# Miniprotein binders against q53ft3: the designs that were tried, part 109

Target 1, 195 residues: q53ft3
Amino acid sequence: MFGCLVAGRLVQTAAQQVAEDKFVFDLPDYESINHVVVFMLGTIPFPEGMGGSVYFSYPDSNGMPVWQLLGFVTNGKPSAIFKISGLKSGEGSQHPFGAMNIVRTPSVAQIGISVELLDSMAQQTPVGNAAVSSVDSFTQFTQKMLDNFYNFASSFAVSQAQMTPSPSEMFIPANVVLKWYENFQRRLAQNPLFW
Short names: E, the ipSAE of ESMFold2; O, the ipSAE of OpenDDE; V2, 0.75 times the mean of E and O plus 0.25 times the DockQ between their complexes.

## First folded at step 12 (miniprotein)

Design hd4 (at its last look DockQ between E and O 0.03; V2 from the best seeds 0.00; counts 0 for: pae E 8.4 > 1.5, placed apart)
Fold by ESMFold2, look of step 12:
Formats: structure tokens, C-alpha cells, sequence
Structure hd4 (fold): chain B 195 residues (1-195), chain A 83 residues (1-83)
């Protein structure tokens, strides 16, 4: 039903179903993770009138789970990016996962998704800095793509000293864009989260 | 400006389209697992693109994103049915 992806890691598509209406993904080495994307795979929609409340759980200094509401996914908003870097020392919130068994391994956190009535979800308040608008996340990813392309293109730059008497300028060969696209396509097909 | 963000969103939509086309090529080559993973990535990003277009009221991009999402969903369903 759900996927979970982190930049630089493989997408997870096999959530642990811990109850009929509850799903969990493990996040090992969560301290190195700043953002997580939670999305519906597109195979099974929420039942009418229902959606998903998304929680982040991490072990506190005593090793006890601390759950915080990140936000929501619904049939109308089936993908969302959440910032978790500021939550690794925050306080817990009310949550529906209290009876679940968790792995209390150091450096392993969890993303929990609870299928709930939309009316109930509307009364919940996510932690204030967790949700990232799609415009903000899109801007951030576009900038990363442009940085990656610029760094790749710079490896093929030819100085004017090799082409003209004004050597302070830099030129990009005509085939750089095609090579970048081919390399990016190859890497993405084998590891969708490499960038 | 809104026009600048609209161009960024269009570029991202074109990126998702390229991922979708690559997944179709993987299916033609018989690589069903890699095709499905590419489609899942395309699906996730297409939904993010759609939401960004909706937040800015970019009607043309909304329609294009919705059409691409439908194509991705149909192809993923075909893969599930053939397995």
C-alpha cells in the first residue's frame, strides 16, 4: 500500500503491517536522515472517508520510543515530504502505536502510518517543522539536480586557451547534456535514490 | 516569480516523463523488476509535481501531471496482472 524513500537509499515498498490499519518502515541510522518521503504505491487506495496519519518514532536517551506526528497522506495527497532532522531531540505526541512491539536497536527509528477517518485526522496537529510543502521540496530537489548537472558538466569544460586567445573563459562541449542524461538515467534505473 | 516556479515544475514533470519512458523500455527488454522500481519512483515524484502545480494553480501542468500519473498507474497495474 505504501512506500518510503530517503535520499541516497533504496525505496522501501514492503511496510511491516503491525495491525489491520497500521504500517511501519524501519529507518536504520536515522541520525543521518534529514527528510523522508512517504507515498502510496498506487495499488490500493484508502477506503472512502479515510486517510493516513504519518508518525516518526525514534529512541530517546533512555531507549524508549518517542512518536511524533509528521503529517498526513490521503487519496488526494498521496505523497508527502517530511523533515525529521529537528525531531531527533523533540518531545513525543499523542499517537495510536502504543501497543506495538518495536525494535529498540540504537540508531533505528520508524515511520508509522495509521489508517484513520479523515474527520479524526483533521483534529490532529503535526509537529510544527515536520511537514514540507511540495513547492519547497520541489525547489530543493531542482537545486540539487542543477548542482549535480553543473558539477558533471564542469568535468568536461574546455578552457579558451585551447580554443581562443582569451583563456579566462570556459566552454561546455555540445555533447555534455546528452552524456549527463545518459549517466543520470543509468544511475537512476539501478538506484532510484542515488541523487 | 510564479513564472520561474512554473518552469521548474515543468522541468520536473519532463524528468518524470523520462523516467516513465525508461520504465517502458525496461519492460520491452524484459526487465520487469527494474521497470517496476522506475515506475514507483516516477509515481512518487509525479505526485509531488502535481501537488506543487496545484498549490500554484497551474491548470495546464495539473492536467499534464494527472495524465502522466494515470499512465504510470496503468502500466504498474499491467505489470501486477501479468505476474
Amino acid sequence: as target 1 above (195 residues)
Amino acid sequence: SVEYLAEEIRRALEYVQRIYERAKKRLEQGDVEKALRALQLAYAWAKIVLEAAQELGLTELIEEAQELIQQIEELMEKIRESQ
Scores: ipSAE 0.012, ipTM 0.449, lowest interface PAE 8.4, mean pLDDT 68
Fold by OpenDDE base, look of step 12:
Structure hd4 (fold): chain B 195 residues (1-195), chain A 83 residues (1-83)
Amino acid sequence: as target 1 above (195 residues)
Amino acid sequence: SVEYLAEEIRRALEYVQRIYERAKKRLEQGDVEKALRALQLAYAWAKIVLEAAQELGLTELIEEAQELIQQIEELMEKIRESQ
């Protein structure tokens, strides 16, 4: 249902379900990460009237997790880009993941998605520095990341006839990636700030 | 490919199953309100998964989704009757 993309890294499509309404991606070596893209895979949408609140967690100086609200994804806005590099000095706020005992390793941050009512999401305030404010920088970054993702994914594209049964490997069909890429480009062209 | 989509739908169904199982545990713990909310979410997603499976003609996933929907409905009804 959800994907997480870091520039220069493999896309993550298998979120860990930590609660009925909460999903988590691990981000190893988070200190090197500037931006993260969270997106819906397009297979299963949110139920009507619901969306996802996206949180970032990093260890503080004491090693305790600090969660911050980055923003939102919805059926109408199925992808968002967040700057996380500037959040390391921020203070934690109330978050839905606080009661969760999530196993963490050093240098690993997390992206959390909490499935919530749209009305409730409207009452929340994301951290101000998480949103990419510059349209030009955002567009350039997004385009580069999309190109990187497409190039990466296409490198693994095999024809159905070439697919070897590997139950341990997840295959992303090139056409799915291409369709996603085209849809994203279309939306970006229509409104660079659609997220 | 249909196979990739099938796997994603299967994964979604597994998420729904986990929600259902957690709801049952919530009931055992006496947290009826949280259990009901979880079941409502599970129900909504299960319906979406069913529709997706039907669209792709995934017979096994259709059957599994239908069964899970029935289980969720039965449990919700049981909770209602107990209140």
Scores: ipSAE 0.315, ipTM 0.741, lowest interface PAE 1.5, mean pLDDT 79
ESMFold2 (binder alone), look of step 12: mean pLDDT 89; pTM 0.886

Design hd5 (at its last look DockQ between E and O 0.65; V2 from the best seeds 0.55)
Fold by OpenDDE base, look of step 12:
Structure hd5 (fold): chain B 195 residues (1-195), chain A 83 residues (1-83)
Amino acid sequence: as target 1 above (195 residues)
Amino acid sequence: SVEYLAEEIRMALEYIQHIYERAKKRLEQGDVERALRALQLAYKWAKIALEEAQELGLTELIEEAQELIQQIEELMEKIRESQ
């Protein structure tokens, strides 16, 4: 249902379900990450009237997780880009993940998605510095990220005949990546602030 | 590809199954309200998963989705009857 993308890294599509309505992606070496893309895979949408609140967690100076609301993804806005590099100095607020004992490694941040009613989401205020405010900056960033991702992903592209059996690995068809890329570019061109 | 879509549906069904199981545990703990909310979400997603599986003709996933829907409905009915 959900995907998480960091430029230069493999797409994550297997979120850890930590609650009935909460999903988590791990982001190793988060200090090197500037932006994260969260997106719907398109197969299983949110139920009508529901969406996802996207949170970011990082260990504070005491090693305790600090959760911050980054923004939202919905059926109408199935992808969003968040800047996380500047969030390290922020203070956490009450968050839906606070009651969960999630095992964390110090160098690993997390993206959390909380499935919520759209009406409830509308009452929440994301951290101000998480959203890419400049259309131009966002467009440039997005293009660079997408290009980087595409280049990275395509470097691993093999034909079916060239595939080495690896039961422990999941594979994403190249056409899916391309379709996502094209759709994202189209949406970006139509409305750079579609998130 | 159909295989990719099937995997996505399968993953969704796994999430739904987990929701169902957690809801059962919550009921055992007396948390009826949270259990019911969880089941409602599971039900909605299961219906979507079923529709997607049907569209793709994925027999095994259709059956799995139908089974989950039935289980969820039965549990929700039990909750309603107990209130």
Scores: ipSAE 0.335, ipTM 0.741, lowest interface PAE 1.4, mean pLDDT 81
Fold by ESMFold2, look of step 12:
Structure hd5 (fold): chain B 195 residues (1-195), chain A 83 residues (1-83)
Amino acid sequence: as target 1 above (195 residues)
Amino acid sequence: SVEYLAEEIRMALEYIQHIYERAKKRLEQGDVERALRALQLAYKWAKIALEEAQELGLTELIEEAQELIQQIEELMEKIRESQ
């Protein structure tokens, strides 16, 4: 149903269901996070006429959760990038999660997704500057995703001396991944919309 | 891959099952309005999960979704008959 991605971390795909219509992802060490991507995994969409309101929660100085509306995901816009680096000292606002998760670990924040009617979502106002939709933000996110892919793929690199023959396995030389990465970066820098 | 898609359907059915069980508890507590709202959400998602499982030919997930849909339908009908 839902996914949550932070640059340099493994994607989270197993949200904690905290109510019939509410789902949560934990963000450990949230103070080091500048952006988060929330998205639909793609197989199970929202029911027609519904979508998801996305909230960010962090513990205040007393360890109490502070929830802020970041924006929305819908079947028509199934992913969104949110900047959270400027929100970690914000004041709490009214939200649908109540006191469902009282954070007692100061380094853990949460992303909450509340499944709601589209009409209800249209009446809500996200905190300013949370949603990131400019071409520069898309380029920035794409670069971080490409760096993540390169680092991940490079972790599987082996020398010929370390290889064990395995006819059923296919291998990609590391320099091929590098060449692809360099070419893609060059294309993106020249035309961020080439895709 | 088909295995990844099957896992997403499997997780969705687990979420839907939890919605169904919570709705039953709400009915026992007299909270009919919230129970019915939850069952309607569960029903819509279960129908979607069934359609996706059918498209992928995932027989075990098809059967699980069909059973869950039947349970949800029976409970919603019982609520309507009692009103």
Scores: ipSAE 0.693, ipTM 0.896, lowest interface PAE 1.0, mean pLDDT 77
ESMFold2 (binder alone), look of step 12: mean pLDDT 89; pTM 0.890

Design hd6 (at its last look DockQ between E and O 0.01; V2 from the best seeds 0.00; counts 0 for: pae O 6.0 > 1.5, placed apart)
Fold by ESMFold2, look of step 12:
Structure hd6 (fold): chain B 195 residues (1-195), chain A 83 residues (1-83)
Amino acid sequence: as target 1 above (195 residues)
Amino acid sequence: SVEYLAEEIRRALRYVQRIYERAKKRLEQGDVEKALRALQLAYKWAKIALEAAQELGLTELIEEAQELIQQIEELMEKIRESQ
């Protein structure tokens, strides 16, 4: 159904279902992330007349989630690139001369997808400062991200014979990554603005 | 590879199964309206998963999707009959 990609990280394809119509991907170390790609994997589309509203959530200074609408994915626009670096808000490390001993661990943000009727989505207005790159920049960024994603994921490829059973581990064979890469490139070439 | 496309279908069916189980719990708690809406969504996705499995000739997944669709239809019918 859904995929979530950050440059230099393995694609996530196993969204956590948090409600009948809501799905989530965790983004650990989110403060190092500038862009995220949310997309439909392609085999299981949205039901007719429905689509996905895409949200970004980060914890505020009290650790409470703050959700912001980034935009949408639909069967007609099955992927989108969102810039999240301008949306982050929270207590960063402060460096006054007497407080340099504070240690922070990265917190976890989330990308949420809410499956809704297209008519309901048309009445929603994205908030925050998520910016869509120009067609030229979007295409270039997407191609570079896909190339780097393919090269990175392929460096971890294992054959089925090399996989050892582990109940707590999941692996993505390189063929899945290649198939996704080829399908996405084909879709992008057919409609550079399909996102 | 067909194996990897099959995993996407399996995951979708797992999502549908969870919706079905949650709908049963909503019925036990008397929340009939939400249960029916959830089952309608589950039905739509199960049909999509069935069509994908049929297109790929994945007999095991076709059977799994058909069984899940039947369970959803039966539960929706029981809800309508009890109202």
Scores: ipSAE 0.664, ipTM 0.886, lowest interface PAE 1.3, mean pLDDT 74
Fold by OpenDDE base, look of step 12:
Structure hd6 (fold): chain B 195 residues (1-195), chain A 83 residues (1-83)
Amino acid sequence: as target 1 above (195 residues)
Amino acid sequence: SVEYLAEEIRRALRYVQRIYERAKKRLEQGDVEKALRALQLAYKWAKIALEAAQELGLTELIEEAQELIQQIEELMEKIRESQ
């Protein structure tokens, strides 16, 4: 149902199901982790009216797990990026994993996903600055990149009459670039997660 | 995926570097105007790549982007000082 990705590490697609409604990923060497991506695999959607609350757990000075709400994933928002590097000093809040005896190693942090009612999720407040801009940031980056590419290509565009033969350079017709760009934008608009 | 985006950022940075190198060659040829335009564009792309890398926490790409930005800025400054 869920995947977890840390930059520079292998993707985790097998969460430990610790309860009917709770899933856990282990994050070794969590101190080196800045961001975590949590995503739905697309195999099993959330039941209607439900989503996933995403929690991060690290051991406190006493070795006790401290759980913090990072954010949410839903059928409508099937992926999210969370910054965890700054969360080491936070106090734990009430969390759905507190009563669970989850086997953990002191050097291993955990990502927990609790399947909950959307209405209940709406009442919860994630820790500040943990939620990095979601799919929108990716879309914005891609859009900016494409726009700049187009602007660049167009800025150096010359008419056929202005072209100086250069055997070392290949030219792409501007209309081809534009068509590609339009097609890409259309795909992006239809499915922002197509990549 | 983050991996896909990282690759896109890497591609952007490679493109920035190519533009930068071309700008240098244009300067050597005496085409200051074209060089400056290329550098301005390279700068914009590098900034976008940096922002994206920062958002994703991609340390290596952040460093690469910052280095390219610095190189571009230095070259632009040299051009301005020569005019």
Scores: ipSAE 0.021, ipTM 0.274, lowest interface PAE 6.0, mean pLDDT 76
ESMFold2 (binder alone), look of step 12: mean pLDDT 90; pTM 0.895

Design hd7 (at its last look DockQ between E and O 0.67; V2 from the best seeds 0.73)
Fold by ESMFold2, look of step 12:
Structure hd7 (fold): chain B 195 residues (1-195), chain A 83 residues (1-83)
Amino acid sequence: as target 1 above (195 residues)
Amino acid sequence: SVEYLAEEIRRALEYVQRIYERAKKRLEQGDVEKALRALQLAYKWAKIALERAQELGLTELIEEAQELIQQIEELMEKIRESQ
């Protein structure tokens, strides 16, 4: 039915059912997460006329859950990327004494999916800046990765006349490919959606 | 692989089973309208799970889905006869 993916983590596919029509995924160490992907696995869709409202929940300073509507997934739009880094309060606050050299046990946030009628979902308004492009996101990432590689590598291309006697062929020095790969990996680790 | 598809179907049937059990409790508490809405959701998902299991030839899951559907239909019929 549902999947939940955070870059650098294994995909979660076993949502906890908390009500007849409500499902959650736990996000431990949520303060290190900037984006989350919520998607339909593909075998079991929503029933006709229904879809999923997607919420983010984190504990406040008293441990009480704060819930915010991120957006939607439906059979017609079965995946969505949501930015959650801007939804956390008090994360970067400075206190007079600070939190230095103390092992911080991460609080657990949750992604909630509420199965609802599409007409009911149309009346809901997500929080601003949460939604990222949900259509073609994998395709766009793949295309941008290829474009980035080609543009970087081609800026270092040399003709075969510059290196060998067969001038009709073009070559790229091997270290250019390595430099690109290292740079791309670093940027992706910093922001999986930097593209 | 087929094993990933079967696991998704099995999990859906587990969710359906839990919806059915919660609906039974709601009926005992007099929450008939909520119980019927829950059973309608469970029925739709169970039918989808059955269709997917049949397409993939997953005999054990077909039998589980059929049993759940029968239980859900019987309870919905009982509710309708009491209305």
Scores: ipSAE 0.778, ipTM 0.923, lowest interface PAE 0.8, mean pLDDT 75
Fold by OpenDDE base, look of step 15:
Structure hd7 (fold): chain B 195 residues (1-195), chain A 83 residues (1-83)
Amino acid sequence: as target 1 above (195 residues)
Amino acid sequence: SVEYLAEEIRRALEYVQRIYERAKKRLEQGDVEKALRALQLAYKWAKIALERAQELGLTELIEEAQELIQQIEELMEKIRESQ
């Protein structure tokens, strides 16, 4: 359902459910993290009329969690990139996660996803400058992704005549899609901002 | 791969199961409103999971989803009857 990615780290696809509508990813060594990508895996979308408010939490000097609203993910905007490096000294905001009995090590931050009504999300104000991806940035990302796929796939394209006795239609071997996907994931894992 | 998708569906159903169990606990605590909201969410996700499982022909997951949906519906009905 949810994915979380930090550059140079393995993608996380198994959020911990901490409440009925609350999910968290742990971010070890969070001080070294500049950006976090939160994304929908695409298999199970949000229910109609719902989305996810994305929060960041880090321990303060007393070890208490400081929560900040980063932004949102929705079915219409299934991924977002957040800059968290500048937030590590920010003020906490209201958050729905309450007092969670999560064993935290001092070096571990969390990304929290709160599943909420879209109407309620619209009333919330993310912390400034956390969202790297404006609508334009998201569009650019999507375009880059698609272009990347197309360029990669097309390099393996062959005519139908080359494969089977059929008209000169171009086709791409199915395994090319898998290869692209694997490479894309690798690149994304290395640098979410590689585009 | 189908296996990847199946795993995602399974994970979703696990979340649904947990929501269901939490809702039961909420009811025991007298928090009917929260329980009902939780069940509604669980129900919606279970329905989506069922649909995805059906699209992929994943028999076991279909059965699991159907069972969870039934359980959720039954509990929601009990709540309605108690009001």
Scores: ipSAE 0.745, ipTM 0.917, lowest interface PAE 0.6, mean pLDDT 85
ESMFold2 (binder alone), look of step 12: mean pLDDT 89; pTM 0.888
OpenDDE base, look of step 12: ipSAE 0.717; ipTM 0.911
ESMFold2, look of step 15: ipSAE 0.752; ipTM 0.914
ESMFold2 (binder alone), look of step 15: mean pLDDT 89; pTM 0.886

Design hd8 (at its last look DockQ between E and O 0.68; V2 from the best seeds 0.72)
Fold by OpenDDE base, look of step 12:
Structure hd8 (fold): chain B 195 residues (1-195), chain A 83 residues (1-83)
Amino acid sequence: as target 1 above (195 residues)
Amino acid sequence: SVEYLAEEIRRALEYIQRIYERAKKRLEQGDVERALEALQLAYKWAKIALERAQELGLTELIEEAQELIQQIEELMEKIRESQ
């Protein structure tokens, strides 16, 4: 039903059920994580009128879990990207996981999904700056991609006059485009939000 | 693949089964309200799982889902009768 993805790591599709309506993914070495993607697998949707509140938990200085509401996933919005790197020093809030004794290991954070009524979810306020808008992210990505491509490729551009006596038409070697693509894809694979 | 989808449905049914079992425990503890809420969730999800299994023609999962639905319904009925 649920998936959790960290860049450079294997996707998790087997959440631990800790309550009737609560599921948890473990995130080892959470200090190295900047963003987490939570998504529905699509096979089994939420029941009508229900969705998931997504929480993040990290150990505080005393090793106690601090839970924060990141945002939501629903049938209408089946995936969400969350920035968690800036939350590691945040304050805890009231959360549905607080009463649960979840076994925690040092350096392991958790993503919690609480299945709730959509109406109830609407009354909750996620922590600021955690939720990355998919639209905004996509826009930024496309803009940065284009800028990056143009800047990189143009730096290698040569005119025909530079190659042979010919018009002032500009040329970019195909290998330059390929090199850009490979580098960009590598960076994207390492960190989808590297921009 | 059908195998992948089957595994996802199976996993869902396992979650639903656990919801059912937890609801039973809550009933034993006298927490009828939470038990009923849990069973309602289990019921809704089980119906979805059944539909998906049927769409894919997964006989074993269909049977499992049907059985689980029956168990949930029976328990919900018992709760209603006790009120």
Scores: ipSAE 0.726, ipTM 0.916, lowest interface PAE 0.6, mean pLDDT 85
Fold by ESMFold2, look of step 12:
Structure hd8 (fold): chain B 195 residues (1-195), chain A 83 residues (1-83)
Amino acid sequence: as target 1 above (195 residues)
Amino acid sequence: SVEYLAEEIRRALEYIQRIYERAKKRLEQGDVERALEALQLAYKWAKIALERAQELGLTELIEEAQELIQQIEELMEKIRESQ
C-alpha cells in the first residue's frame, strides 16, 4: 500500500499500522534527513473519495512526539516529496495521531499517513516549509537517489571471468545500467520534470 | 514480479483484518459510528484486494479476501439489525 524513501537508504514498504486508518514509518537518525518521498506502491489504492494526509513527527525535549502536516498523497497524485530539514524544531499542527501510546525513542522520527476523506483533506493546511520542494530541491533529491542506485548496482559488477554460471538467473549487462544512468542525468539537467 | 505483488496484497489483507478487529472492539465500547466507518473502509479495501488477487490468480489470497469480506459483511449486518 504505502512506501517511504529517503536518499541513501533502502525503501520502506512495511508500514506499522497504529490505528485502523493510520500508518507510520520509522526514520532513524532523522537529523541527517532533509527530504522524504511518500508514495503509493500501486497495487492497493485508496478507496474512491479518500486519500492520505502525510505527517512528520519528531520527539520533543521530553521525548513526546510533535506532529506536523507535510501534505498529501492521493490516487491522482500518488507520490510526493517533502522537505523536513526545517521542521525538527517547529510547533505541532492539528493532527489525528495525538493519542497514540508512542515509545520514547529520542533519535527516531516518524512519517505518518492518515487515510481520510478528500473533503476533510481539502480543509487542512500543511506547514509551509514542508510543502513540495522547489524544482532545484526536487532535482537535488532526484540526483542523490539516482547516484545511490547507480553506486549500489555497480558495486555488484563482476567481469565474465569472475562469473559463476547460473542458468536459472537473469542478468543485465553493466553497460545497460551505465547507459541508463548517463541518459537520465543528461535529461534531468535539461528538464527536471521530464519523468 | 508476482511475488512482490502478492506480498503487497497479503500485507493489505493483514491491515484489513486488524481494522475488522478494532471495529469489533469499538462496538463493545459503544462507538457504533466509528466502528461502521472502519468497517466500510475495511470492506472497500478488501474488495480491491480480492480483485487484485483474482487478476493474479493467487488462490490462497483470494480465499483469505473472500473470508474477510464475509466477516465484514456479517458484522455490518448485525449492526443494521440492532438499530
Scores: ipSAE 0.734, ipTM 0.905, lowest interface PAE 0.8, mean pLDDT 79
ESMFold2 (binder alone), look of step 12: mean pLDDT 89; pTM 0.883

Design hd9 (at its last look DockQ between E and O 0.79; V2 from the best seeds 0.71)
Fold by OpenDDE base, look of step 12:
Structure hd9 (fold): chain B 195 residues (1-195), chain A 83 residues (1-83)
Amino acid sequence: as target 1 above (195 residues)
Amino acid sequence: SVEELAEEIRRALEYIQRIYERAKKRLEQGDVEKALEALQLAYQWAKIALERAQELGLTELIEEAQELIQQIEELMEKIRESQ
């Protein structure tokens, strides 16, 4: 039902169910994480009139979990990007996850999804600047991600003269990647939400 | 792929089963209200899971979803009768 993505890491699709209506993803080495994407897998949507409140938890200076409301995911908004790097110094409040005895390691943060009524969600206020809600912020994030990918891919580029026979490997011409990148940039500039 | 979708439905059914089991425990503890809320959630999700399984022709998951729905309905009815 739920997915969690950190750039450079494998997608997580198996949330730990900690309550009837609460699910948790673990984020190891959370200090290196700037953004997290929470999304619906699309197969099993929320029941009608329900959505998910997305929380972030990190250990405080005392090792106690600090939970903060990041934002929401719904059937109408099945994915969201959250900036968590700036939240590490924030004050936590008592949240639905606070009463749960979740075993935590000091280096592991958590993303929690609480399934709630949409009407109840509307009354909640996420922490400021966590949700990459602005089109501009989203565009910037996407651009950085694309640049990172392009830079990564291009670092492996070799000329035919430099290629060594590797029959077990498939090769993609660098110009194909570049064309894709340019086309994607154009589409992104025209409509940041084209995808 | 159909296999990936099937796995997602299976995982959902596992979550729903856990909701059902937790609701039963809550009933045993006398927390009828929370148990009923949990069962309602389980019921709604189970119906969705059943529909998805049917759309994909996944016989085993259809049967599992149907059984789970029946169990949830029976428990909800027992709660209503006890009130």
Scores: ipSAE 0.702, ipTM 0.908, lowest interface PAE 0.6, mean pLDDT 85
Fold by ESMFold2, look of step 12:
Structure hd9 (fold): chain B 195 residues (1-195), chain A 83 residues (1-83)
Amino acid sequence: as target 1 above (195 residues)
Amino acid sequence: SVEELAEEIRRALEYIQRIYERAKKRLEQGDVEKALEALQLAYQWAKIALERAQELGLTELIEEAQELIQQIEELMEKIRESQ
């Protein structure tokens, strides 16, 4: 049903069900995470009239969870990027006495999805800087990344007539990179969520 | 792949089964309104899971979804009769 993605980590697709209508993903080492992507896997959507409120939770100094509303995912907006770096506890000593101080503390936060009626979700207000423009921002980032990749790869293009044989080098014709870039842009324009 | 889609459906059915079990527990505790809300969620998702399993021809998952739907319907009917 749900997926959770952090850059540089394996995607999580097996949420832990903590209530009939509540699902969570663990985020170990959350202090190093700036953004998280929450999305619908696509096979099993929400029932009509329902959607998901997305929360971020971290343990306070006493280990108690503090839930903060990040935003929403729905059948009409099935993915969103959330900034969590501004929602974390700061680094520091646990206590003023050295016997109880630890320089680095392991930490695990959670992303929670609460399945709710769309009308109920409309009455909720996310924390201020949590949501990044969902599909629009991700699409713009992805487009800029693709443009950058194309410009980089194109700077190394070499025509077949200019190639000197080299036993340890492989070459990619520039038109292959262009064809890939054009096809990817077309697919992204047709379905920004095709990844 | 079809195996990945089947795993997603299987996991959804597991979640739905747990919703059903929790709803039964709420009924034993007297929380009838909450139990009915949970059963309605489970029913809608189970119907969707059945449709997806049928589209992919996943016979075992079709049977699992149908059995779960029947269980949910029977419990919802029992609640309706007692109100």
Scores: ipSAE 0.671, ipTM 0.885, lowest interface PAE 1.2, mean pLDDT 74
ESMFold2 (binder alone), look of step 12: mean pLDDT 89; pTM 0.871

